# Designs tried in a protein design chat: VH-VL binders against q96il0. Part 4

Target 1, 167 residues: q96il0
Amino acid sequence: APERGAERRDTAPSGVSRFCPPRKSCHDWIGPPDKYSNLRPVHFYIPENESPLEQKLRKLRQETQEWNQQFWANQNLTFSKEKEEFIHSRLKTKGLGLRTESGQKATLNAEEMADFYKEFLSKNFQKHMYYNRDWYKRNFAITFFMGKVALERIWNKLKQKQKKRSN

## First folded at step 4 (VH-VL)

Design a2
Fold by ESMFold2, look of step 5:
Structure a2 (fold): chain C 167 residues (1-167), chain A 120 residues (1-120), chain B 111 residues (1-111)
Amino acid sequence: as target 1 above (167 residues)
Amino acid sequence: EVQLVESGGGLVQPGRSLRLSCAASGFTFSSYGMNWVRQAPGKGLEWVSYISSSGGSTSYADSVQGRFTISRDNGKNSLYLQMNSLRAEDTALYFCAKDTEYGSWSFDYWGQGTMVTVSS
Amino acid sequence: QSELTQPRSVSGSPGQSVTISCTGTSSNIGAGYDVHWYQQHPGKAPKLLISDNSNRPSGVPDRFSGSKSGNTASLTISGLQAEDEADYYCQSYDSSLDAYVFGTGTDVTVL
């Protein structure tokens, strides 16, 4: 997949983390945790003479990161929203306020919160199963291409060594 | 059975806009990148645009850059192409095409296409 | 438009072999990008025949084969049959254009 015109290269103030690697980096960079997904993005180095195989690997890693960031950002928002709605609903049923006298948010005990966690897991079970399957498929492909890139680099070093010996 | 069904084509005057849709079924739509490819009458294939599985990365052919916008709705299993500032040279049969498995830059399933005619 | 060069047409008798060339440049095939092949019958959508230079997807007859060397890829149809009469396109990636590129297309005629 070509990366021409990719939206992720031009980060906007839409609540997504703003991180810019150093201008002249020769290495991949790990940025700070994203506000919504809580995942640390990798900012990938693009070598000047990137081979087609290296490009395939880099784009596969970039697109997998995009996919993973989107999934967890959405899940974290949904989880947080539904958790607060559940607490609010249960407090209202008990005739309790949303805040204690100290001004802190009123909460439910661990057994009451266990009902929420169980309901959330059950409702989202299929979604997380598909995510895990796709995650393994993506990581298998990444590992496969990492191996191919490693072999390509060994081959290139051997060709360079043979060329020097023949000179 | 993998199916891709394009719609939204038609006759339109130059300078106008048109929005193409592609309904996908028979596979996990959100797992794959998607493409638009066009074919002018009696001519060969021309790649138009790509969008990654999450929608986070897009790319465009030079001939449509700045005029066309690819998008997707993974909740509706749908791919879109917003075509602005249409020109006579955009007249073509437009296919949506599914990217193959990860690391292969080929198109393993194609729709039957929707015809866009740009004429005064 | 297109950057990959194919012959305009090739023909053969039933049972013979035909080969379609696909010639690129140092920014696409010559840079090491893979080549893919598609078959398109009149009035129909393209069908993937060969991916990654030589891989044959399930359901594609084994009389279709592909190879790549240097700036050139080849599609060979062994044992030509009447239903092989169609247009054939190669496709690769071009780093200079930052784009997928298709070949000019080859009209295969079965005599």
Scores: ipSAE 0.501, ipTM 0.804, lowest interface PAE 2.4, mean pLDDT 85
Fold by OpenDDE, look of step 5:
Structure a2 (fold): chain C 167 residues (1-167), chain A 120 residues (1-120), chain B 111 residues (1-111)
Amino acid sequence: as target 1 above (167 residues)
Amino acid sequence: EVQLVESGGGLVQPGRSLRLSCAASGFTFSSYGMNWVRQAPGKGLEWVSYISSSGGSTSYADSVQGRFTISRDNGKNSLYLQMNSLRAEDTALYFCAKDTEYGSWSFDYWGQGTMVTVSS
Amino acid sequence: QSELTQPRSVSGSPGQSVTISCTGTSSNIGAGYDVHWYQQHPGKAPKLLISDNSNRPSGVPDRFSGSKSGNTASLTISGLQAEDEADYYCQSYDSSLDAYVFGTGTDVTVL
């Protein structure tokens, strides 16, 4: 009995291509789109005198990015897999081969694919609802901390101006 | 109701390995960072490790750096702590602790803990 | 590990107010990191009592209050009750360690 090769579950390699920005950059860097998530990774700059509030904001942004990358990488992999399975199943049902006479991968028409998309969206509706909810919560928190950091910076600038006037 | 249930504790000899687990329920596990905190008998609390909601970021206390590995399975609502090269000073009650909210570096829910005893 | 410094024990009579101090360094509380407080009864898990210096989670009585000034945070228990007998821990973050840090703990006794 031939040992059924354990289908290596292609776990989306956690290897987000760590685009390493130049060490001397004083700015956030945006990398090319990730091949799995299709999202552009951001490398966040760490200032030498980072305040606790700035650090919290940076970490929150980083974690949110990682969360988004993982979600969409997994979602895209699932989508691709299910799409392929759907196409194969439908072609088989039609008595059609997986390849055309020209050797190209056989595809379904737009109407048939519309059914797949509808089913896929319906099946993943709850997952998307949870994602959206969490997305809003995270972005609200980020925005809130951005406001706090802005206020802190203004206050620090005012204090420095007062100190310069007193000397 | 939020529940965290630790397991995997026990008696082990120095130099051995142990894996702790924490089963989470009552909240969206994948949305929150998770922590391990330990308490030696009759001593205070000591933070051990953190893992982000996605598992992409981890941090460790110096006392366990290079020996312990934190991981999570969001599909199983589970947190893990692989402990290698265990020492007598690692003897403690180990708690699983949930991050409170985004931007708050506090822990709002704790498990009851699992006891790890390292003895010859 | 740079632990936050707390008094070993604090005692008070029922109805009195007691204050627990938590003293840090320039790399944690003094750097501006928030302080959180936990209550732990014997044989029980810690419970979050105060978050972000002064925020009281739902279900925590109003008699608990937190404050922070300079390098020191304080937890005040007003109207001390028998059920308040427990260990109390402060917690913050230390930038030099890149780690969360707890206080040494304070045993509160109700006389």
Scores: ipSAE 0.787, ipTM 0.923, lowest interface PAE 0.6, mean pLDDT 91

## First folded at step 5 (VH-VL)

Design o9
Fold by OpenDDE, look of step 6:
Structure o9 (fold): chain C 167 residues (1-167), chain A 121 residues (1-121), chain B 108 residues (1-108)
Amino acid sequence: as target 1 above (167 residues)
Amino acid sequence: QIQLVQSGAEVKKPGASVKVSCKASGYTFTNYYISWVRQAPGQGLEWMGWISAFSGDTNYAQKLQGRVTMTTDTSTSTAYMELRSLRSDDTAVYYCARGIPYDQSKGFDYWGQGTLVTVSS
Amino acid sequence: QAVLTQPPSVSVSPGQTASITCSGDNLGSKYAYWYQQKPGQSPVLVMYQDTRRPSGIPERFSASNSGNTATLTISGTQAMDEADYYCQTWDDSTGYEVFGGGTKLTVL
């Protein structure tokens, strides 16, 4: 019997959503929410005459998107797993089964779940601080390069107008 | 495949400096941090510091403040660790490791092969 | 500065369960990571975020965190599991990474 390859379950798939925009697209496309991160991926258009600055901006945006997708995918998986473990542990401590008499999944009350949320937030506090810091730095960099690209485009348009007036 | 490949072994005199390189491949280099960890012969793991490959932000262990400098080259996906004013007690295997200094990642999920630095008179 | 304390050594017979503890102040409010290091090799991540196992790590490896103590458990310990094991966390005030002193696991 062929050893069924151990399903690489726990790597958040490098879930570049296989959303492929139409081949004739001349603009950025927004895909559906990713199933793990719940973030909508953007497919960035590559102009035929992309400048080095435009390319740098595009790469920075792509890398930042990947970074965000990975963060939130991992965060959501961690949250879901820890929540389930917490519920199971508490039910076991109470001598309760994982299923009610009606066959439904046993749940904890709001007060018990509040303890979970408090603990989860505490454990993830530093993570969120560093994430926010890095998020601001990345967005600042993106905005900065957007400004540079805008200036470059204005300059190129002015040069073209001057050349047309001289002919 | 994700790999961290470090530079070769170094032999230095006391008071000299050493610069170890760590070339990363198989992932988006700027989306992660690089930590440096050393291990003296027969001793445990000692964290030295981390660097953000995106921003260049660094955090160094207090014991190494003023003697260590971490840098990255994003064009070559390479991290560098320079240790100055070397002493005999700096003799160790030096590791680079991929990780984020917060629980976003799987800790130090990938390690270099290590670089032996020997400080001898 | 956060300090993680591990037993210097643990011995176990083949097929038995090994338990390695890591104790530190406020460790219950943080995630613990575990690394295996064999002689002459780089450390390998064996557990992350207290209870999560990386791909490629055998199911016999498990971990828990209770109060200020993290525990690495190896069920059905094998001769190949003989290694040094390190716990790791971070310090919230400094942003430093902190390793335990390490535990030598011997399989007798």
Scores: ipSAE 0.780, ipTM 0.887, lowest interface PAE 0.6, mean pLDDT 90
Fold by ESMFold2, look of step 6:
Structure o9 (fold): chain C 167 residues (1-167), chain A 121 residues (1-121), chain B 108 residues (1-108)
Amino acid sequence: as target 1 above (167 residues)
Amino acid sequence: QIQLVQSGAEVKKPGASVKVSCKASGYTFTNYYISWVRQAPGQGLEWMGWISAFSGDTNYAQKLQGRVTMTTDTSTSTAYMELRSLRSDDTAVYYCARGIPYDQSKGFDYWGQGTLVTVSS
Amino acid sequence: QAVLTQPPSVSVSPGQTASITCSGDNLGSKYAYWYQQKPGQSPVLVMYQDTRRPSGIPERFSASNSGNTATLTISGTQAMDEADYYCQTWDDSTGYEVFGGGTKLTVL
């Protein structure tokens, strides 16, 4: 489309890492990227004989996925809107229109856009610091419960073997 | 149908303690922080602190350090704020609000109904 | 420690435009939020992240944030808009949430 060329909306600032939670069950299904967060959702399998500890782990993973998808959906929207506002403000200062004579959206050069990226990162620094801290705490919690589930499964196997040998 | 429902009004003497509850419903409680905000009669809003419902981490306003304790119970989706060594200038309506120091919420988008705490002797 | 300063009151006639200011050092480098509080009620979020409006808030509410000043603007002001209005941001050095002193909007 000639009126829609060139300009690309980014999903996040280049200085911000995109993370997926660790470890997924082998019976889970991974879907396509979500339209708003750009993260691939996990569709968790719920076995009929799921232990209480396995249920806690699954719920923790589900809640963490929801939390992470919400963060990146909001971040992507904020980035896109502020980028557009920055471009419009700088074009207005130059006395330029929002579209070129060819009808395409007017843009700024790379040096001008670097100012936007620096300002956006600075304005959102505290937000990403707390996000990263919360992400690490969630990752450690998930890993801890994965270990507990693994030990529960080993212990159940040992109890069955000991019961067989005693008979 | 997101709601924050607080405990009822209380009357306390100076030097006592008060513990206000805030029951959350309609969202994933552990994915948000709870802030506590108070408002003295005829005055503005004063932020007291927040607590992460996931980790239990807190950040308290400096003037309240040593007098305030915020906790959560994830099994009941309930946040608590305890204020000790009450003074007459602690008389206020105490609100809980859903919020985050970062971009998981749109500011303080949901508030409890408020709990009046009156400190007098 | 950040401080947000608001005028104590603003008066407008019905149908006119009300503007409520919120001043703070480098406020435009942070996000500003606005809350409406009617007597005996809890605050209600009316603007967030400088210029964004929550669902259910009338389009006559708008906001801006630049330099040291955020402004809440209510066009076509109605009697139901009579309330106290608070701005809010955070303090970079402490991470504390900071509210302005509040502005009483009167519709005469």
Scores: ipSAE 0.691, ipTM 0.855, lowest interface PAE 1.0, mean pLDDT 85

## First folded at step 6 (VH-VL)

Design da1
Fold by OpenDDE, fold request of step 13:
Structure da1 (fold): chain C 167 residues (1-167), chain A 120 residues (1-120), chain B 111 residues (1-111)
Amino acid sequence: as target 1 above (167 residues)
Amino acid sequence: EVQLVESGGGLVQPGRSLRLSCAASGFTFSSYGMNWVRQAPGKGLEWVSYISSSGGSTEYADSVQGRFTISRDNGKNSLYLQMNSLRAEDTALYFCAKDFEYGSWSFDYWGQGTMVTVSS
Amino acid sequence: QSELTQPRSVSGSPGQSVTISCTGTSSNIGAGYDVHWYQQHPGKAPKLLISDNSNRPSGVPDRFSGSKSGNTASLTISGLQAEDEADYYCQSYDSSLDAYVFGTGTDVTVL
């Protein structure tokens, strides 16, 4: 029995945004949309005196971004693949070729495509639920750490003001 | 129940390579960073490597930098450690460890470990 | 490798309280990085006892508590029980190494 070649699930390459912010920038930068995920990556600034809390926040944001990029890159790839397969299957069933007489790619009507979308969403419902749950947990954590960092910064500013008044 | 099961350990000669595996179950593997931590016989714990939930970021201890490679397959709920140019000092019980909550740089679940012995 | 410093051993009688110290440097605990604590029984995997200096994960008894001050963290075991006989490790992050670091470990004996 020929070993059914393990279909290498085409995982989207980890799209390292080729966008490089200016070296002297003291701000976060937003890159162009990634070609696979269609998400705009953020390049996080690293301050010279980054606190442990700021570092935790930054790393958490970075990890969450990577997670999100990978999820949508894979999802978009899967969607595109399944969409194409659906179109081909339906055209074949109709006895139509993949190309029209004019040489254009044959397309399905809006109703047929609606069926595809419904089926796709239904099939991936659980995956989306898990994604959403994780998304909320991550963003909650990020927000929590943002609050902590904000408080830390306020406290540090107050301490500096007190020290300046004492001198 | 969360389970981590390490495998791939064994006896190897110095300079050889070994690949460790960790099979994860009982949680959403793709949602958490994973780590390798080792413990030499009769010694303490030593962090070896980290990989982010997506696999996009990796970190290594200086002791293994350039020799070890951490990787993961989220579709198979598996973590890997490729160990090259093994040395006697790499002899240890190797644990895979799951990151705890987001932003907590701690490990809440550990495997039972797989023993790696590097000896001439 | 800059390990966090722990006492080699701590002993106590059942019902007593024992404290394990974990001393770091300006690049880890002293820099403000959180400390975590693990319990390891002989031949077993480590178990997380305390996260983020004082947070107790679910399932960890109330008799375990953590604190941090300056460059030193402490794990206190109140009402010491025979089952608490184990090795205990603190863990943090070191900015100079850009790595997680563990303590040297403390053997807790119940007399």
Scores: ipSAE 0.881, ipTM 0.959, lowest interface PAE 0.5, mean pLDDT 93
Fold by ESMFold2, fold request of step 13:
Parts: sequence; C-alpha cells; structure tokens
Structure da1 (fold): chain C 167 residues (1-167), chain A 120 residues (1-120), chain B 111 residues (1-111)
Amino acid sequence: as target 1 above (167 residues)
Amino acid sequence: EVQLVESGGGLVQPGRSLRLSCAASGFTFSSYGMNWVRQAPGKGLEWVSYISSSGGSTEYADSVQGRFTISRDNGKNSLYLQMNSLRAEDTALYFCAKDFEYGSWSFDYWGQGTMVTVSS
Amino acid sequence: QSELTQPRSVSGSPGQSVTISCTGTSSNIGAGYDVHWYQQHPGKAPKLLISDNSNRPSGVPDRFSGSKSGNTASLTISGLQAEDEADYYCQSYDSSLDAYVFGTGTDVTVL
C-alpha cells in the first residue's frame, strides 16, 4: 500500500518529532513505543471542568507511567551493557575476537550465556521485587480512584436528573 | 526506620546561591514523590517544591519559581534544592518531606531541617 | 499567598476535648480538596496526624479525629494529654495557585 507521508519520521536526524494527540480530543491516547523503555505512553486528556478527584487520578496515572518508563529504560540499558561486557570478557578468556570470520559479532552459546542470565537475575532480584510490590500498590490505588471517579460521575448525573425534574 | 537528613544550610548574603541536600533511608526512595517545606523563624509552614518519584514532574511555589530548582538522584537516595538569587524572605528552616500514600497529597515523614539564613 | 485560617491558640484541661478549625476558600477546601493535619512539638519536625480529612496513619492515637464540611475542616483531640501541647497545622491543595497550602497554625496549650 502507498505511503502518504503524514506519519512521524523517526529516521530523520534533524527535526525529530514526538507524538502529539489532536488538541481537541476528548480521549486519552496511546503513543508509539518509547525508544528506551519499549512501553507505549498514554497521553492524558484534561477535561474542561476536572474535579479534584479526577485531577488526583490523572496525576497518579501520569506519575505511575513516568515511574514505570524510567525503571524499564534503566533496566534495559543495564542489561544490554552488562551482557556485552560479559560476552567480551568470556571471548577474551577463550582467546577469540569480538567478530567472526564473516564480520558478525561473536557471541557465546546458550550454555555459556546461561551463566550471564543467572548472574543478572541474582544481582537484580531485590530491585525487581521492590518494583513488583510498588507496581501492585500503584495499580491498586489507581483502581480505587477510578472507582471513586465513576461513583462521582454517576452521582453528578443523578443530581442533573433531579434538577431537570424540578425545573 | 525511615530517616531524612537535610544538609547544606548556612549563612549567605542576598543574591548568592546555596544547594541543599536530603539523604533518605529506610524506604524505597525511588517509589515516592518528595517535597521541600520551609518554616521562617517563629512562623508557620510553607510548601516550597515537589518532585515526582521518577523526577519527571516538578512544581514550585510562586515565591521561588524561577530561582529554585528541585532535583533527585534515585541512585544515591538523595533529594536536592538548588537555591539561586537568595533573598532575606528565604530565611527559614528547610525540611525535606516524603509523600504519604499514592494519591493522598500529604507528607508522612519529615527530616529535622537545615537552617538557611540570608542576611539583609 | 492564600493561607488556610486557623485560630491562633486553643487551651484545654487534661481529659477535655478541644477542636481546631481550618477554614479555606472556594479554590482549596471549598473546591473539594482533602485536608491533612500535622503536629509539631517545639524544636521538632512536623508529624502527619490525619490524612485525607479523617484517616489516622499507623501509630497515631485514636483520640485524634478529623472531619470536613463545606469550606471548613476540624481536628478534634479527645481526652487531652500533656504530650498534645504543640503547634498544629492543616494543609490542602489550592487549584488557583497550583500549590499546596498550609494553615496559619494553632498553638494548643494543656492547662
């Protein structure tokens, strides 16, 4: 199918653009995957007459997204860096170059790489345990606020019905 | 044991700068937003600045906007306040304070504060 | 800056109840933002006493209670004890300032 050129241009070095939802949208938007975390960010709608409870929910969701993206961006960077250092160290010990005869990056077989994965998981276990705990705490809080907002909106609609009948 | 220890206060002339630090321990620092709150001698509490857990969102009181910069280093469990263009009205005991539960917008643990004196 | 209004001081005898008011405006408490309460002993850091209008954090005695109605929040100390002699501050959020706001503070004296 032909391309129309309205899409974002991730390959252009000058004038790099970011996703921006339509300015008059009444909905949250899901953007493309973040370059560093591989997570899709949500772009939150701010309603014209946002209640204090709606504001709290929106800020909690926004800050949770930022927290989550930062964690995985940092973990992806650490994983990639430590993986390459491990491979380099083991190839050096074996007396092998960093590239094969074909010019491709040399690597280790699955059994050799298992030592890296075991070491990485062991070193990062505590960090991931705290992340999972806090991820659940944040999501439970978000769910409770979503329920409270839903009740607030139902109550406001009932008040509007009562006002309509009395008029 | 949650502990917050402020440092970097002192006596400084108007127009000069100071950088405050807050060392955190006893909780997962990177999971919570942090605040600076100040108290002028013999006066009440005044909120100064907020930073989200990731550092991606900051807020400032109007009285310090454009002069103070809040930051954090989650790798060092440390919160900072860069205070530029200091004025006599900035004289206060500066506390760092931890956000309570998610969505509460209240502060459950406070340090003992560090004193900043700006002589007129 | 707009401050939440509190009485300057309140006194009570041991065992009595005292109530501290915190009055805001239509841009903070009156807009529906929650109110939190802090206790500050002389020379000490503030301590969170009540969050979200009426919630007591762990370790806070149940003689402390909070409520909110209209533009006003209240902290009640039932069964006043000598250790309750301190300054008390309310706190909320103000949508017009996009800022947290504290009350003017109340000095509680136990007679």
Scores: ipSAE 0.725, ipTM 0.901, lowest interface PAE 1.0, mean pLDDT 87
Fold by ESMFold2, look of step 6:
Structure da1 (fold): chain C 167 residues (1-167), chain A 120 residues (1-120), chain B 111 residues (1-111)
Amino acid sequence: as target 1 above (167 residues)
Amino acid sequence: EVQLVESGGGLVQPGRSLRLSCAASGFTFSSYGMNWVRQAPGKGLEWVSYISSSGGSTEYADSVQGRFTISRDNGKNSLYLQMNSLRAEDTALYFCAKDFEYGSWSFDYWGQGTMVTVSS
Amino acid sequence: QSELTQPRSVSGSPGQSVTISCTGTSSNIGAGYDVHWYQQHPGKAPKLLISDNSNRPSGVPDRFSGSKSGNTASLTISGLQAEDEADYYCQSYDSSLDAYVFGTGTDVTVL
């Protein structure tokens, strides 16, 4: 039971937004910032005659958004948790309470907090390096498929004109 | 070196459950979608299920919809298949397979498989 | 369940060229979905041989090539070698099933 609770706190929920796109929208929509990731989700329009390339592009964009939302939701949660643990540990070592005399949460000065920020960055450096690599790979793929879809739509438009002239 | 190692197969009676696991190493597991593909003895390949890299999207073959549940734990580099209400036709070697490139919808690395036998 | 159709077997002598066909329907290959090819030796896991109709992943010999036209894809092995003896499967996506679909499989024999 407590391990299940810790696991929930260590891993943010999937990036499902409570935003609902307008009914019968024919455009993509950008929702409000997600509570956990602080990123704005895109809600994608699905055309009725979606081609295989259009489907691949839409799925790639959706899955990239899910991946990005999950990464930042987990990082934000980890950052907040480790920040509180760091402050608590340093206050305990100094023999200070978790609250000031006025009842406010005790904190550390900017120089003391700089140690936390350095430690957090160092600890997560490799994870962010892999994230950046994959972010660029995903965006390259998205751009590639956007180009293919654009060419497909131009070709379909030209084919329509040629059929009408032949009649 | 990319490795996918399946486990959890075995002999079970119809109507019972099994949970398959796949341990991944040698690549950034959280970057790729994952699949289960099965092969009945002496038969061809049949796709079973898909899960997106974040776990936010899943797909199932009609033959297993409502009975099987795919999941993943990116913190443990692990993929799972919960198999409920097993039937004789689910007897197969079950492979864990990694999506190739973004948008390709093909599978570049496969495990050696874990055998599931459903028999009275 | 829907399957892509392949010949049950093909054979050739070392150094010859063999071609394996993969025929789909209007809901998969005929709709425009890409075709991928896998090689499976006995007792082994499948190996991706060709992706996206004609792309050869790193480490795959250049004697393997793929193509797609209309409702049919083809895998060609030029300069057949003994180690090419295996089962070969094509794979695509089917929009009516919302599922990945594999071919029936082709046993390639080297004489």
Scores: ipSAE 0.652, ipTM 0.871, lowest interface PAE 1.5, mean pLDDT 86
Fold by OpenDDE, fold request of step 13:
Order: structure tokens, then C-alpha cells, then sequence
Structure da1 (fold): chain C 167 residues (1-167), chain A 120 residues (1-120), chain B 111 residues (1-111)
């Protein structure tokens, strides 16, 4: 029995964006769109005196970003692959070659492609539902922590002002 | 119901390697960070390693840094711990532990553990 | 590894209240990192009892409460029951180690 080669599921390489922000920057940086996910990565600034709450927020944002990057990279890869397979299959069924007489890549009409999109969305509906659910949960948590950090910063500023008035 | 089932433990000699696995079920595995925590016989809990939900970030305790590698396969709902250059002090029950809510650096579900014994 | 310090053992009679302390340093609890508590029965996996200093996960009885002040966290068990006999561990994060840290553990005995 021929060893069915384990189809290496081409997982999109965890492409850590090679974008390096300037070392002296005190701000978050937005990198160029990732080639796989098409999402722009954010490089988060780490303050020297980062509070535990700020650290939690940063790590949560970073983890959420990584999660998003990976999800969309995989989705885009899957989409591209399935789209190509669909096109090839349909062209074959029509008795058409993969290339036109002019040497261009043969394409399907808008109606046929609409069928692909519908099928793809239907097939991935549950996956998108889970993604959306998780997306909301993550962003809710991030927003919550952003609020907490904001309050902490306000409180610290007030304490500093009081200390300056007392001296 | 959330379930975590560890496997791969056993008796090994010092310097050898072992790979632990954790099979997860009952929750969206890809949504949560995962951890390994160990407990030496008659001792307390020791955090070993963390991996983010996507697998893009990993963290290790100093005691295992450079020797252990945490990884995950979200398609298989599986967590792994590759343990190299094992030492006697690595003898412990190894637990797979799920991160609790986002932003909570705590662990809400644990497996029953798999025993690793490193002895000559 | 800088472990959080817990009493080795705490005992109480049924219906009494017992408190377990967890003392950290300026790099963990004293730095403002949250403390979590776990219950572990003999031969069982740990169970999350308290998260984020005082948050009680679903399914945890209200007799368990957590607090934090300064570099010390506390777990209080009110109305001690026989089933509460277990090991209890606090857990936090240590910035100097960039790692999660557990307490030394406390054996709670019900007399």
C-alpha cells in the first residue's frame, strides 16, 4: 500500500513581519501589510516603567494580533488554493485550457465566480462564526483593559499632582 | 466539557529526550494560550512553558530554557512539549493547562498529568 | 526560582474560617501583578479557585474569597468543610524572571 504522503498542510509560515521600528521610538508602529494575511502588523512600544496592567494589555494585544494574522493568512491561503482548484475544475469541465490563445490565464465569468464565493462562504461559515465570536471576546477584553489602564494612568497623574502640591 | 489529556510520559535516562502530548477537547483550542506546568513528587507546582493561541509566541522557565520546546497543532487540538537533555530534576508530573479568560494570566482547566521520570 | 511564600499548613474545624497567606516580592505581587489560587486534592489536577485576586470562577463556592494588599495575597475559606481538605497554591507573575510563579503550597487540614 503506497504510503500516502502526509499532505503537508501548507500552513502559512508564521511570517513575523521583518519590519523593525526605530530603536528610539516611544510609539507604536504600524508595519506594511503582511503578504499572507494582508493585515498591517502593529509593533507595540514597551515603556521602561510598564505597569503590570499595561503589560497585560500589551501582551493581550500582541497575542490577539498574532491570532488575527494567523487566521487571515490561513484563510487567504485556503481561499487562493480553493479558488484556483475551482477555476481549473470548471475550465476542465468546459473543455477549456488553463491558458487562452493569447497566453493569458483563463478566467471564469462573474456568475461562475459568484458560485465559487457562495460555496466558499457556505463551507467556511462555521469557521467565520467562531472567528467572529472570538474576535468580539478578544476586543472586548482589550477594550476593558484599555479602560483600566486609562484609569490607572489618571490615578497616577493625580497622585503625582498631589505630591507636588504637598511639597 | 473541557478535557485535557496528557500523554508521552515515561522512564528515561539523563540526557535523553521525550515528547509529551496533550489532547484538548470541549473548547475552541485555537482561541486560547496553553501551558505546561509540572509537579515533582511531593513538591509544589512549577510553571514550565507557555504558547500563544496562534503558536507565534512561546515562553519558558529558566530551568528548561534551551532544552524544552513547546508547540501546538490547532488543527489537531494538540499541545506538545519536546524535552531534550533531560535531567533528574525534570522528574515530575507534567500537566497541560489552559489559559483562563483573555488578560487573566491564570489556568482554568488542567489535565490529569503525565509522569516523567528521569533516572539512571 | 523566587517562589511565593505560603504557610506549610493551615488547619481548622468544620464551620470555621481559615486564611492562607501568599507573600511575594517587589517583582511579583508587590509589583502589582494579580494573584490566582488553585486547589489540588491528592492525586488530582489543580483547580482554579480564585483568579485576578478576588474573582471567583463559575462553580466555585462563595465560601472561597481572595484578597490582595501590598505584597501579600490571602485566600479565605469560610465555613470550612471536609471537602476543602487539599493543597492550595497561589500563583502570580514575576517580572524579574519573566515567568509565572507559584507559591510553596499550603496543606489545609480539616480537624
Amino acid sequence: as target 1 above (167 residues)
Amino acid sequence: EVQLVESGGGLVQPGRSLRLSCAASGFTFSSYGMNWVRQAPGKGLEWVSYISSSGGSTEYADSVQGRFTISRDNGKNSLYLQMNSLRAEDTALYFCAKDFEYGSWSFDYWGQGTMVTVSS
Amino acid sequence: QSELTQPRSVSGSPGQSVTISCTGTSSNIGAGYDVHWYQQHPGKAPKLLISDNSNRPSGVPDRFSGSKSGNTASLTISGLQAEDEADYYCQSYDSSLDAYVFGTGTDVTVL
Scores: ipSAE 0.881, ipTM 0.959, lowest interface PAE 0.5, mean pLDDT 93

